# Designs tried in a protein design chat: VH-VL binders against o27280. Part 369

Target 1, 266 residues: o27280
Amino acid sequence: MDSMNVPEVLEIKRIVEESESVKTFIFSWDFRREVRPGQFVMVWDFRDEKPMSVSLIDPVRSEIGISIRRVGEFTDRVHGLSEGDLLGIRGPYGRGFELMGRDILLVGGGIGMAPLAALADEATARGMRVDALVAARTADELLFLDRLEAAGVNISTCTDDGSCGFKGFAHERLLTLEENHDMAAVCGPEPMMFQVMRILDERDVPAQLSLERYMKCAVGICGQCCLDDTGFRVCAEGPVFWSQELSRVREFGRYRRDPAGRRVPW
Below, E stands for the ipSAE of ESMFold2; O stands for the ipSAE of OpenDDE; V2 stands for 0.75 times the mean of E and O plus 0.25 times the DockQ between their complexes.

## First folded at step 16 (VH-VL)

Design He23 (framework fv_bamlanivimab; at its last look DockQ between E and O 0.67; V2 from the best seeds 0.00; counts 0 for: pae E 4.2 > 2)
Fold by ESMFold2, look of step 16:
Structure He23 (fold): chain C 266 residues (1-266), chain A 119 residues (1-119), chain B 107 residues (1-107)
Amino acid sequence: as target 1 above (266 residues)
Amino acid sequence: QVQLVQSGAEVKKPGSSVKVSCKASGYTFRSYGISWVRQAPGQGLEWMGRIIPRFGRANYAQKFQGRVTITADKSTSTAYMELSSLRSEDTAVYYCARDDQYEGHFDPWGQGTAVTVSS
Amino acid sequence: DIQMTQSPSSLSASVGDRVTITCRASQSISSYLSWYQQKPGKAPKLLIYAASSLQSGVPSRFSGSGSGTDFTLTITSLQPEDFATYYCQQSDDTPRTFGQGTKVEIK
């Protein structure tokens, strides 16, 4: 084999049921293949392959966890698997988050909390103070609260329906939080990330945001993950970008792309 | 404060069944598993099974498969364990315990329910 | 099923002594091991989880160590209140299994 990225077939060691629609799949992992929070892997179910963020990085136990929301045919099939079943994993790929300073703010919406949960573990292990704003539509969709609390993270919640914490959107809750962080890390629905980025930019808080685009090759060859204005490839130059890099991108937060690459309004 | 409070002691005849309740308070009931563990007089601890209330799925130790039923009622934050076809060797204290999904340790435990099976 | 073997089954010690209890798993369980204290007539109480993490409210004289198949619970300065039976428990696989217990008696 000549420098080809081929999935490694791994046994599902454990499944943690995070919510009605989200499961975390845990695998044994050889950490000679280093993994950083914010990087992603390609998950192969022997029929199709999709990018997923790593949500658990545990070198002591030699384990990684991948959190997957049930949203379509691929994820329905993966959610039907049991411990002992096999999945293919390629990676890791992409640029992860960089930690700086002593106080970090995490802002996550829905499944976007997955890479931030991994980052929270690393940040707390370094002795940083971690504040997390966890957003969802309802209380039952808030992810990783118990895990974050166990790691020593200070949690604020918001829900669209007000069933837990602040009633409203993440950016509205953010306006009511202390402005004393050295950096922020943001992941969630792109409209949420755009609004959060605006507030953080106004406060002069360095921010890193994790984006998703349609991905095929994961190594930057196919161009399916490009951003319009810069030619950034999410799989190669991202998925984590600094806010100043994204400020140059007209499409961010303004429209989305369908699977054919066509612009579609939000 | 996190608490698990179990139903009171029972005396049963062989061949009957017993249903022990475990009421949880002080935490989000649906987010953790509830395990059941028994201890015969003078003996060690034996895991019987668990349920994850959010998903309604129960798993049982093979020894008890077919005789034990573990359920949960999210509306009352109460788990139940029913053991049928009781035998004298089922005389034990039965504990419920909160079960962490990631680590699998038990904390807290209920106070225990003594079940005596005698003719 | 993963068998958990504790040693010793019983011991007597004086107040102030260092006490060690070992637990061996029949196969590797990584660090998925917990230790419990049980006093007569009471429910078990979690002391240590993840092999070495001290549970909140547990005195610092208790510590756990080990990984893989061999684990140790240590009490560095035995107190009269530490008279109890101690159990290890693995959570790497189903069914969850416990060691047979170690009874610690204070002279």
Scores: ipSAE 0.357, ipTM 0.728, lowest interface PAE 4.2, mean pLDDT 87
Fold by OpenDDE, look of step 16:
Structure He23 (fold): chain C 266 residues (1-266), chain A 119 residues (1-119), chain B 107 residues (1-107)
Amino acid sequence: as target 1 above (266 residues)
Amino acid sequence: QVQLVQSGAEVKKPGSSVKVSCKASGYTFRSYGISWVRQAPGQGLEWMGRIIPRFGRANYAQKFQGRVTITADKSTSTAYMELSSLRSEDTAVYYCARDDQYEGHFDPWGQGTAVTVSS
Amino acid sequence: DIQMTQSPSSLSASVGDRVTITCRASQSISSYLSWYQQKPGKAPKLLIYAASSLQSGVPSRFSGSGSGTDFTLTITSLQPEDFATYYCQQSDDTPRTFGQGTKVEIK
């Protein structure tokens, strides 16, 4: 426990450019410290610290990948780094995805595909049939299509502007797909996840969803990521939740809390 | 079927430029990279550079920096390699290949374009 | 740059023989190593990627092994169509680099 709470300074081994705004940073990793798809790490650039999902888990090469979207000052600095530069990594934290069944559906939006890409690798390695609905605002923002294809994943794309695949939102595309799966894993914008969850529930498909909230400590102490009514801490009890758990969370799909604790609508 | 089709053979004078095209089909062009590799007669393979069509930025081997330009047209799913200030030692078969960003292997390859530089 | 050194540069073998080609990297490249087959007048063909992963459609008599700096391509039973030149390629660092090639000739 002590080891996982101390940032380890790691060298960026490789950088993969996923899109104009997303890069995957690859690190050597000691797999005596286990990591699961859906878990996150705290990334420290020696000035600030932010939670990031693990998008690549490779025990054979002893590597992990962290995909980061450029959205602010911290990520701007990180995106300015080069191979050979250093970052602090502590973790992993949180509850990851659990695989069950033979057929799995992945529904991801934007950077939400990061943990799902890691899950896809595990699922395919286990011999599962994997279908992935990959959504983004535009074609150029679709992530991990080459990885997923190489892994044997059946891909369906969805873009807001129709530049690739189905024109519309992920939940709209999902409605056009009639096949049911043994399990679903969902990650992306919360309004998307909310709609997708409803559809999956109606179809009686067990679903896990990864939430994003403001996280400060990552160890369940500060309470900044606490969900209303339930008291669930996204960093401790999550970030992966079963749909049955989220059905008890009033704020899910509706609002979140900012660093000051104020309600911010989606 | 994934396929890369390159432009035809070229004969050039020293000091001139050559531009080879590589038309891709059978896959999402913007999702994979395109690498260029050349092979001089009786010699091995030499990596020149790569482009990721999604955002159009190319990386080059230092040996060719300033002399090679790799571009991609997403609308036609075609990549281009332009080599300037040609020398006799640039005589080679030039290949384009689909580039996996994670694994870094090349598959498939174009059929190759023979470029001969002679006075 | 990472230098890739293949051995041998050439070898003679007969149909049915076990053939082994080695590739050594000047520094550790984990398992970011691919093997290609090239026949005269043809483009290279991917055989193995990630050091040991067999490319789809490639016969099972081909296999790759190794990690770090030392890698091996093995053909368990050489077939007539296997006489060609083989190249290793590292994808751990930029620029991508190839071995000098190994020509497998008929004895």
Scores: ipSAE 0.360, ipTM 0.768, lowest interface PAE 2.0, mean pLDDT 94
ESMFold2 (binder alone), look of step 16: mean pLDDT 93; pTM 0.955

Design He24 (framework fv_bamlanivimab; at its last look DockQ between E and O 0.80; V2 from the best seeds 0.74)
Fold by ESMFold2, look of step 16:
Structure He24 (fold): chain C 266 residues (1-266), chain A 119 residues (1-119), chain B 107 residues (1-107)
Amino acid sequence: as target 1 above (266 residues)
Amino acid sequence: QVQLVQSGAEVKKPGSSVKVSCKASGGTFRSYGISWVRQAPGQGLEWMGRIIPRLGRANYAQKFQGRVTITADKSTSTAYMELSSLRSEDTAVYYCARDDQYEGHFDPWGQGTAVTVSS
Amino acid sequence: DIQMTQSPSSLSASVGDRVTITCRASQSISSYLSWYQQKPGKAPKLLIYAASSLQSGVPSRFSGSGSGTDFTLTITSLQPEDFATYYCQQSDDTPRTFGQGTKVEIK
């Protein structure tokens, strides 16, 4: 195994409570290991190891932030930790987002806003105009709104239940937005991303989408993160793909895979 | 813009409790925290604790642990700080302030609530 | 607890002077340092956050610098409204702690 496959044990320096179900864990980080928005890390709680998105990249303070949604046994245990507790981190892995042009649209659903929050920080630091469509089921689940506003991001919201902003799905709100963006970055539930990608493709807006798949090795060896039609490994050739690259992937938006690799409906 | 408006001055006897309110106007709490900071006459500033009102989660300085309770009512956009077992050294102006969870700076501040503890 | 020590505790200055106030942390706090101005009978007002970021609406004559343990607030041309007490505050760790204050008085 090489040095990038060995978890580094790090102290949780600070915990930001983003919502009832999402916390951001902040760690000191040696940026000789560069981190780009859209890359991920493997988080090890000394029992299990799961891929998590980097949501804060701060080379000036030598810090990264990792946002984790509480969804099961592993994330319940991690959410029970306190500042000063230890986690193993290996990475970063994967291909991050590429920024182009001056006007970027971010479309994020739920925890998918995590890598987009990091991208928003980089884009605003470059002087780009950033519009963000932030989606959730309810108002209480909208993530990073205050942080994005503080960064100068222009925010549109939508909620399934209409409790904040547009009532409906992200792709429905997107149809009502202006089409003047040089690029888009999309991350969230795969059905949402599929619908959003279709609209952006029809509008000829270059789009990058961040995919999630079951991961074991995170370096492209084991094949557990492969896409059906291409042999693309989400951990190696992604997780961020251009929409053109995803046009070769028949499974995208149609089904997911369980830990055993079986096709399971969305 | 959000403004924080606190309840009025109070005079208390040793051993009693005080509960100070802090109402946000011109907005809601959203994901920000509310911190409580006190200033004794002629003295500097001392952080007491904070709450994330949307979540109801509070943290306290160890010095005040067991004597202070910080709560929030998100329906009225109001945070509360209750200090029990008052002593003469608790005589101070008590401020609430909006607390950025990432940076940890305080802006805006409430106008302050004078609490005097005397026989 | 992280102890914050300001220097000087008091100073006298004239309008137009350059004023420098220092703040030292008992351990590294990275750039998690804020500066506040407080006038008698008023709440503190945020001037600088993240060691060097100027708060919106604060005049550009105020600036902050430093990282780690040593920090400086500078007022490049003191104005009549700047006579006040100044506090630094760290936010790297809990509890949040303040310096003891620096009173800037009219000479």
Scores: ipSAE 0.701, ipTM 0.864, lowest interface PAE 1.7, mean pLDDT 89
Fold by OpenDDE, look of step 16:
Structure He24 (fold): chain C 266 residues (1-266), chain A 119 residues (1-119), chain B 107 residues (1-107)
Amino acid sequence: as target 1 above (266 residues)
Amino acid sequence: QVQLVQSGAEVKKPGSSVKVSCKASGGTFRSYGISWVRQAPGQGLEWMGRIIPRLGRANYAQKFQGRVTITADKSTSTAYMELSSLRSEDTAVYYCARDDQYEGHFDPWGQGTAVTVSS
Amino acid sequence: DIQMTQSPSSLSASVGDRVTITCRASQSISSYLSWYQQKPGKAPKLLIYAASSLQSGVPSRFSGSGSGTDFTLTITSLQPEDFATYYCQQSDDTPRTFGQGTKVEIK
């Protein structure tokens, strides 16, 4: 199917309130259009368009879920919507996660847990053992714990303020865990991902990481999400990258480009 | 495993208020909601409203709007349902139940609280 | 509001019988349909969620099917402990609504 799709206008079937700042919007989905965990869609509110991760893939119910964090004007408008309202959805785009082995570790921070929640569902459905390290600033910002637990995922939590689980950052918690896995999937703040990747590399655990950049076209033509030196386009070659690929990306964990193309440090 | 334990039976006069508690044991509310459902004698089940304790916001059935207040205390893992301006028709067993936002099913349920309104 | 209509309101059956209860929604609710069992003096017990998913611990003789507006709860071989009242419940829209119930009595 052509990746350069015109947005399809879809009705919001259901809204799940994940936290104060995160809502999951459920849509009917024609699964003739394949979607994989780690891929993203472009969400259009008829004024602006933003890339969003798919957090739920339910082929039985023929639905997908898109989790959106409230962070600006666009997401403010979207969070003001109700069930029955309309949004434009085009996609999915990008490279999703690849599952391998028997044991997988998921490391997620904040809204980064969105694609990992979908991946967890797939992994558990395949009979894989899934461990998840879920990180957030506070207990009330931890996402998808109920879904993960229901799916049989072994959960470890950490919060910046210690309100739940380990007090500290994800990479600090990871250092206290000695068990190795066949592979890891990581998504969250880039500084977190950078530290986690280093630890996983040291342990010789294959890792995939989902990267976030300013994205405009989603089809690899505008170059707004192009990574320095490598020429990787996050929307086309990513957003999921292997750690070996990101090791070649100079800006990873250090800076990103803003909408004007300027370097912005993390 | 989460269990819901409700407060004891209540006998109230018309025009008064009743407040029923629902305490979760064996876990926390997390992202789940707590729904309140009542059942009049010999009748079916009627949904009254829901709160997501994590968010502190409640939604109500239109029939009970203005008369019911659902609250939650995260620190004690307890949800409350207060019904005011009681009438004889409010005589029922009131249940709290854990509400899955994704699926919308209720599980587990509290043991129920009998509320009798009589003059 | 979405109205849920169960059929029949009551039925008499014997142990070993196949029992079928239907629930019709006034509008399409996709698969947001649950079934509960309630015995006298007890809280409802979840049997089926998402129209056809069997709740953990529920005997396999219980099954749910359907989508859109028409749903069915089936007990393949009725057991003595299955005599109770059954309710369907939609979670597609607010307010959540229940069917009026189906009482399964011993013949």
Scores: ipSAE 0.749, ipTM 0.883, lowest interface PAE 0.8, mean pLDDT 94
ESMFold2 (binder alone), look of step 16: mean pLDDT 92; pTM 0.941

Design He25 (framework fv_bamlanivimab; at its last look DockQ between E and O 0.68; V2 from the best seeds 0.00; counts 0 for: pae E 7.8 > 2)
Fold by ESMFold2, look of step 16:
Structure He25 (fold): chain C 266 residues (1-266), chain A 119 residues (1-119), chain B 107 residues (1-107)
Amino acid sequence: as target 1 above (266 residues)
Amino acid sequence: QVQLVQSGAEVKKPGSSVKVSCKASGGTFRSYGISWVRQAPGQGLEWMGRIIPRFGRANYAQKFQGRVTITADKSTSTAYMELSSLRSEDTAVYYCARDDHYEGHFDPWGQGTAVTVSS
Amino acid sequence: DIQMTQSPSSLSASVGDRVTITCRASQSISSYLSWYQQKPGKAPKLLIYAASSLQSGVPSRFSGSGSGTDFTLTITSLQPEDFATYYCQQSDDTPRTFGQGTKVEIK
């Protein structure tokens, strides 16, 4: 294969519409280049390049899926593509999730369910019991429910507006759920992850959380993905961190950085 | 446990059109597609096209382009297939089926709608 | 369009027999292959998807194998309720296409 720092131009094999704002793009992939749940790729549309989480890992069919939410100009252009169109992909990058024990809790908010859907597939294939708390603003934005059900995942839902499942935030629903998991994996809006991490820490549940930061090089050289206080590079030491690693990071859950590196509130 | 219930049998004259309905119950459309498949007497299965009702996108087999229109009404969880310019060879049982987005298999199927085209 | 060719077109078998039906695609379809059972006057019923995955509620005497272009449906220890017509279907590309069917009859 080519260097990880040079995008490979791949044909979009299939597009799955997950919601009105989220599509999964499926590509042929040579699994001599290993991919783990929680890793990300840089997607290049020949004008700009953005990090995106891998949501489907299918070595049997030699396919990967990348789920992309339409949130701006780049993602609008990618959402306008059709099967047969080309995208540049470089990676995978970063540290993925580690599985432990027999019972795992997944907590996903919005597009954060994408890497957790891939993890759920791996966990169920290993015979683990998987519970998932799937959160969104509305019922129409809940992602991967049918796929998770087909995999045998036990699903709880919450929506901000109460249109499906528990009305409220993911951490509020979590307080009402069973407390007997061996580990948890969390991905979603950083304020949600911060609140969920507090509850899981209090319960002594080992938790891994996937962070999102601005990235340029994706291999830890440029410093654009660094966390304050620790110097952790999200693209190299993360994006998946154990909760213990994040407890030393003042930035987590409190503010973020824009592409110019300036602090902005969540 | 999704069930697909189709409209009743129809007898049509050549040159006319037919519109068959397919109502989903016991579940939601969500992101699944609804495919239409027909079977002429004593013959095999022929895919006509599909729609993703939630998003309103339809695709058609080239053979039926220009003669078939597949639509959906999310508020009633009903998909429709309209076939125009009917010919005697269009005599068949018309099935709707839920189309899995990732795997592309059909499950469940509607009970079928017999359409007879005769002069 | 991807052509699907089933063999045989029909066969006669007795209760308890092992039955094998083959399906060949005109090009590789990876494992995007499904098998259906259809009885007279009824809609098809899904048996196998993804070439080898057994649908919920389908007896374990049904199994599927193969990838690429060549696929097999096997019925071990044929039962009276298994006399039907069987179809393969590819889902690798549009249009979705079916094999011509294999009729399994009692002898």
Scores: ipSAE 0.038, ipTM 0.643, lowest interface PAE 7.8, mean pLDDT 87
Fold by OpenDDE, look of step 16:
Structure He25 (fold): chain C 266 residues (1-266), chain A 119 residues (1-119), chain B 107 residues (1-107)
Amino acid sequence: as target 1 above (266 residues)
Amino acid sequence: QVQLVQSGAEVKKPGSSVKVSCKASGGTFRSYGISWVRQAPGQGLEWMGRIIPRFGRANYAQKFQGRVTITADKSTSTAYMELSSLRSEDTAVYYCARDDHYEGHFDPWGQGTAVTVSS
Amino acid sequence: DIQMTQSPSSLSASVGDRVTITCRASQSISSYLSWYQQKPGKAPKLLIYAASSLQSGVPSRFSGSGSGTDFTLTITSLQPEDFATYYCQQSDDTPRTFGQGTKVEIK
C-alpha cells in the first residue's frame, strides 16, 4: 500500500504560536517523501480530517510545519493539543508552486501566508529577491513577519483597519508597488486573490494562485472540490493554479460550493 | 535596534514577592517573546518562562509554576516578572531577553536585575 | 526535561590557541542549539544560533557545528577578549535548558 495515502501517526515536536488564532505544528519528516511549497496534507485528529497547507519545509532539520487557524470544531481540538501529542498526517497532495525568474512577489492574506512562507524560504535559498505583501484584517493577524524578515524578504504590510502598514486591501496596496517582478504567488481570501490576479494580469506578471475549496478525499475521486466549467479538481490539478487556468474558472472570486454542493457566494 | 532595560536591584525578605520590569526601546514587542532567565551567584543560567506580549499569554518552567507570573504591557512595551514566596535560593540576577519563538534563541538581553533574598 | 552537558567545565588556553567546547543533549534536539558568551558582571551574549549560524557582529573565529545530540563551539584563534564563560542552550523543547557552562581562562 502506498504510504502516501495512509495516514502516518506523528508526534507534535513543537508548537509555534503565530498569532492568537494561528499555530504552527512542527513534525519530524522523512524527506524521502518530497514536499513542495503549495502542497497540502490531510490532518487527522482521529475523529475528523482536514486539508492543511505546509508552511515550513526544513530538510536540514528534517521537519515540516503545518499552520492551522482556529476556525471550527476540528481546529479547536487541534489547538488544544500539546507538544508530544499525536496527529495523523497523510500526503502531501496537490500541485505546489513553481519558481521562475529572479524577482518574486508574494501576496498573502491571513492564513494564506502559510504556503507562501514556505515558498519564501525556498526562493531566498535559491538567491531570489523576494518581496512580500502581507495582508490581514488587523496588525495582530499579520503572520510570519519575523520569519520572512529573517529570511531576507522585503515586506510590505497591509491591514484593513490601518493598524499596521497600508490601510486598505492587498490589491489597493499592490497598485502602489513596483511592477518589475518576474512572477507572483498569491494565497488568501478568494476575493483578494481575484483582485490581485487582475492587477498582475494587467501588468503581464505571471502569477500562481492557491485556491481553497472543500476537500474530502484529497485524491481526485470524490469530486467535492471540482471547479465549475473546467472540471478542475483543487486537490489534484491544484491547489496552485496559474492565472491563465483560473481565467477559465467561472466561479473563481465569485462563489464556492459548500459540503452539500450548493453555491455559496463569497 | 532593540534594547531591553530592566528595573533596579531589589532586596527582599523571605516570603515576600518581587516584581522586575523589562522595557523595550528602539523597537516593538511585535511577534517576539520575552523570556526570563535567572542566574544564581556562581551558577549557570536557568530559564523561568516566556511571554509573547502580542498574545498576552505566558508559559512557565514547571519549577516555577504557581509562583511566577509573567505579564506584558503592550502600550508601554514593558514586560514584568513577579516571583512570590521568595526564598534564599531565589537570590540571583534575573535577566529578560528577547525570544525568537521559532528558533528559541535569546537576543538581546537586558542588563540584569539583582534580587537578594535575606532575613 | 532535556539535559545539556558541556565539556569541559573549564579550560586554560593561551592567546592564539584553538579552543573547542562540546555540548551534549540528553536527546536529539535537531539543530535547535545556541551558544552564548558571558563575561563577569555582564549579561550573556548570543554567538551562534541554529547550531551553526553566526550572529551578526560576532567575529568569524567563532563557529558552531553539530546536530542531534552532539554540538561543538570552536574558536579558531583565541583572543584576549574571548576569555569568558560559554553556555549552550537548547530550544527544541520546553523548558529551555542551558549547559552548565565552560569557563575559558588564561593559561
Scores: ipSAE 0.027, ipTM 0.667, lowest interface PAE 3.9, mean pLDDT 92
ESMFold2 (binder alone), look of step 16: mean pLDDT 92; pTM 0.946

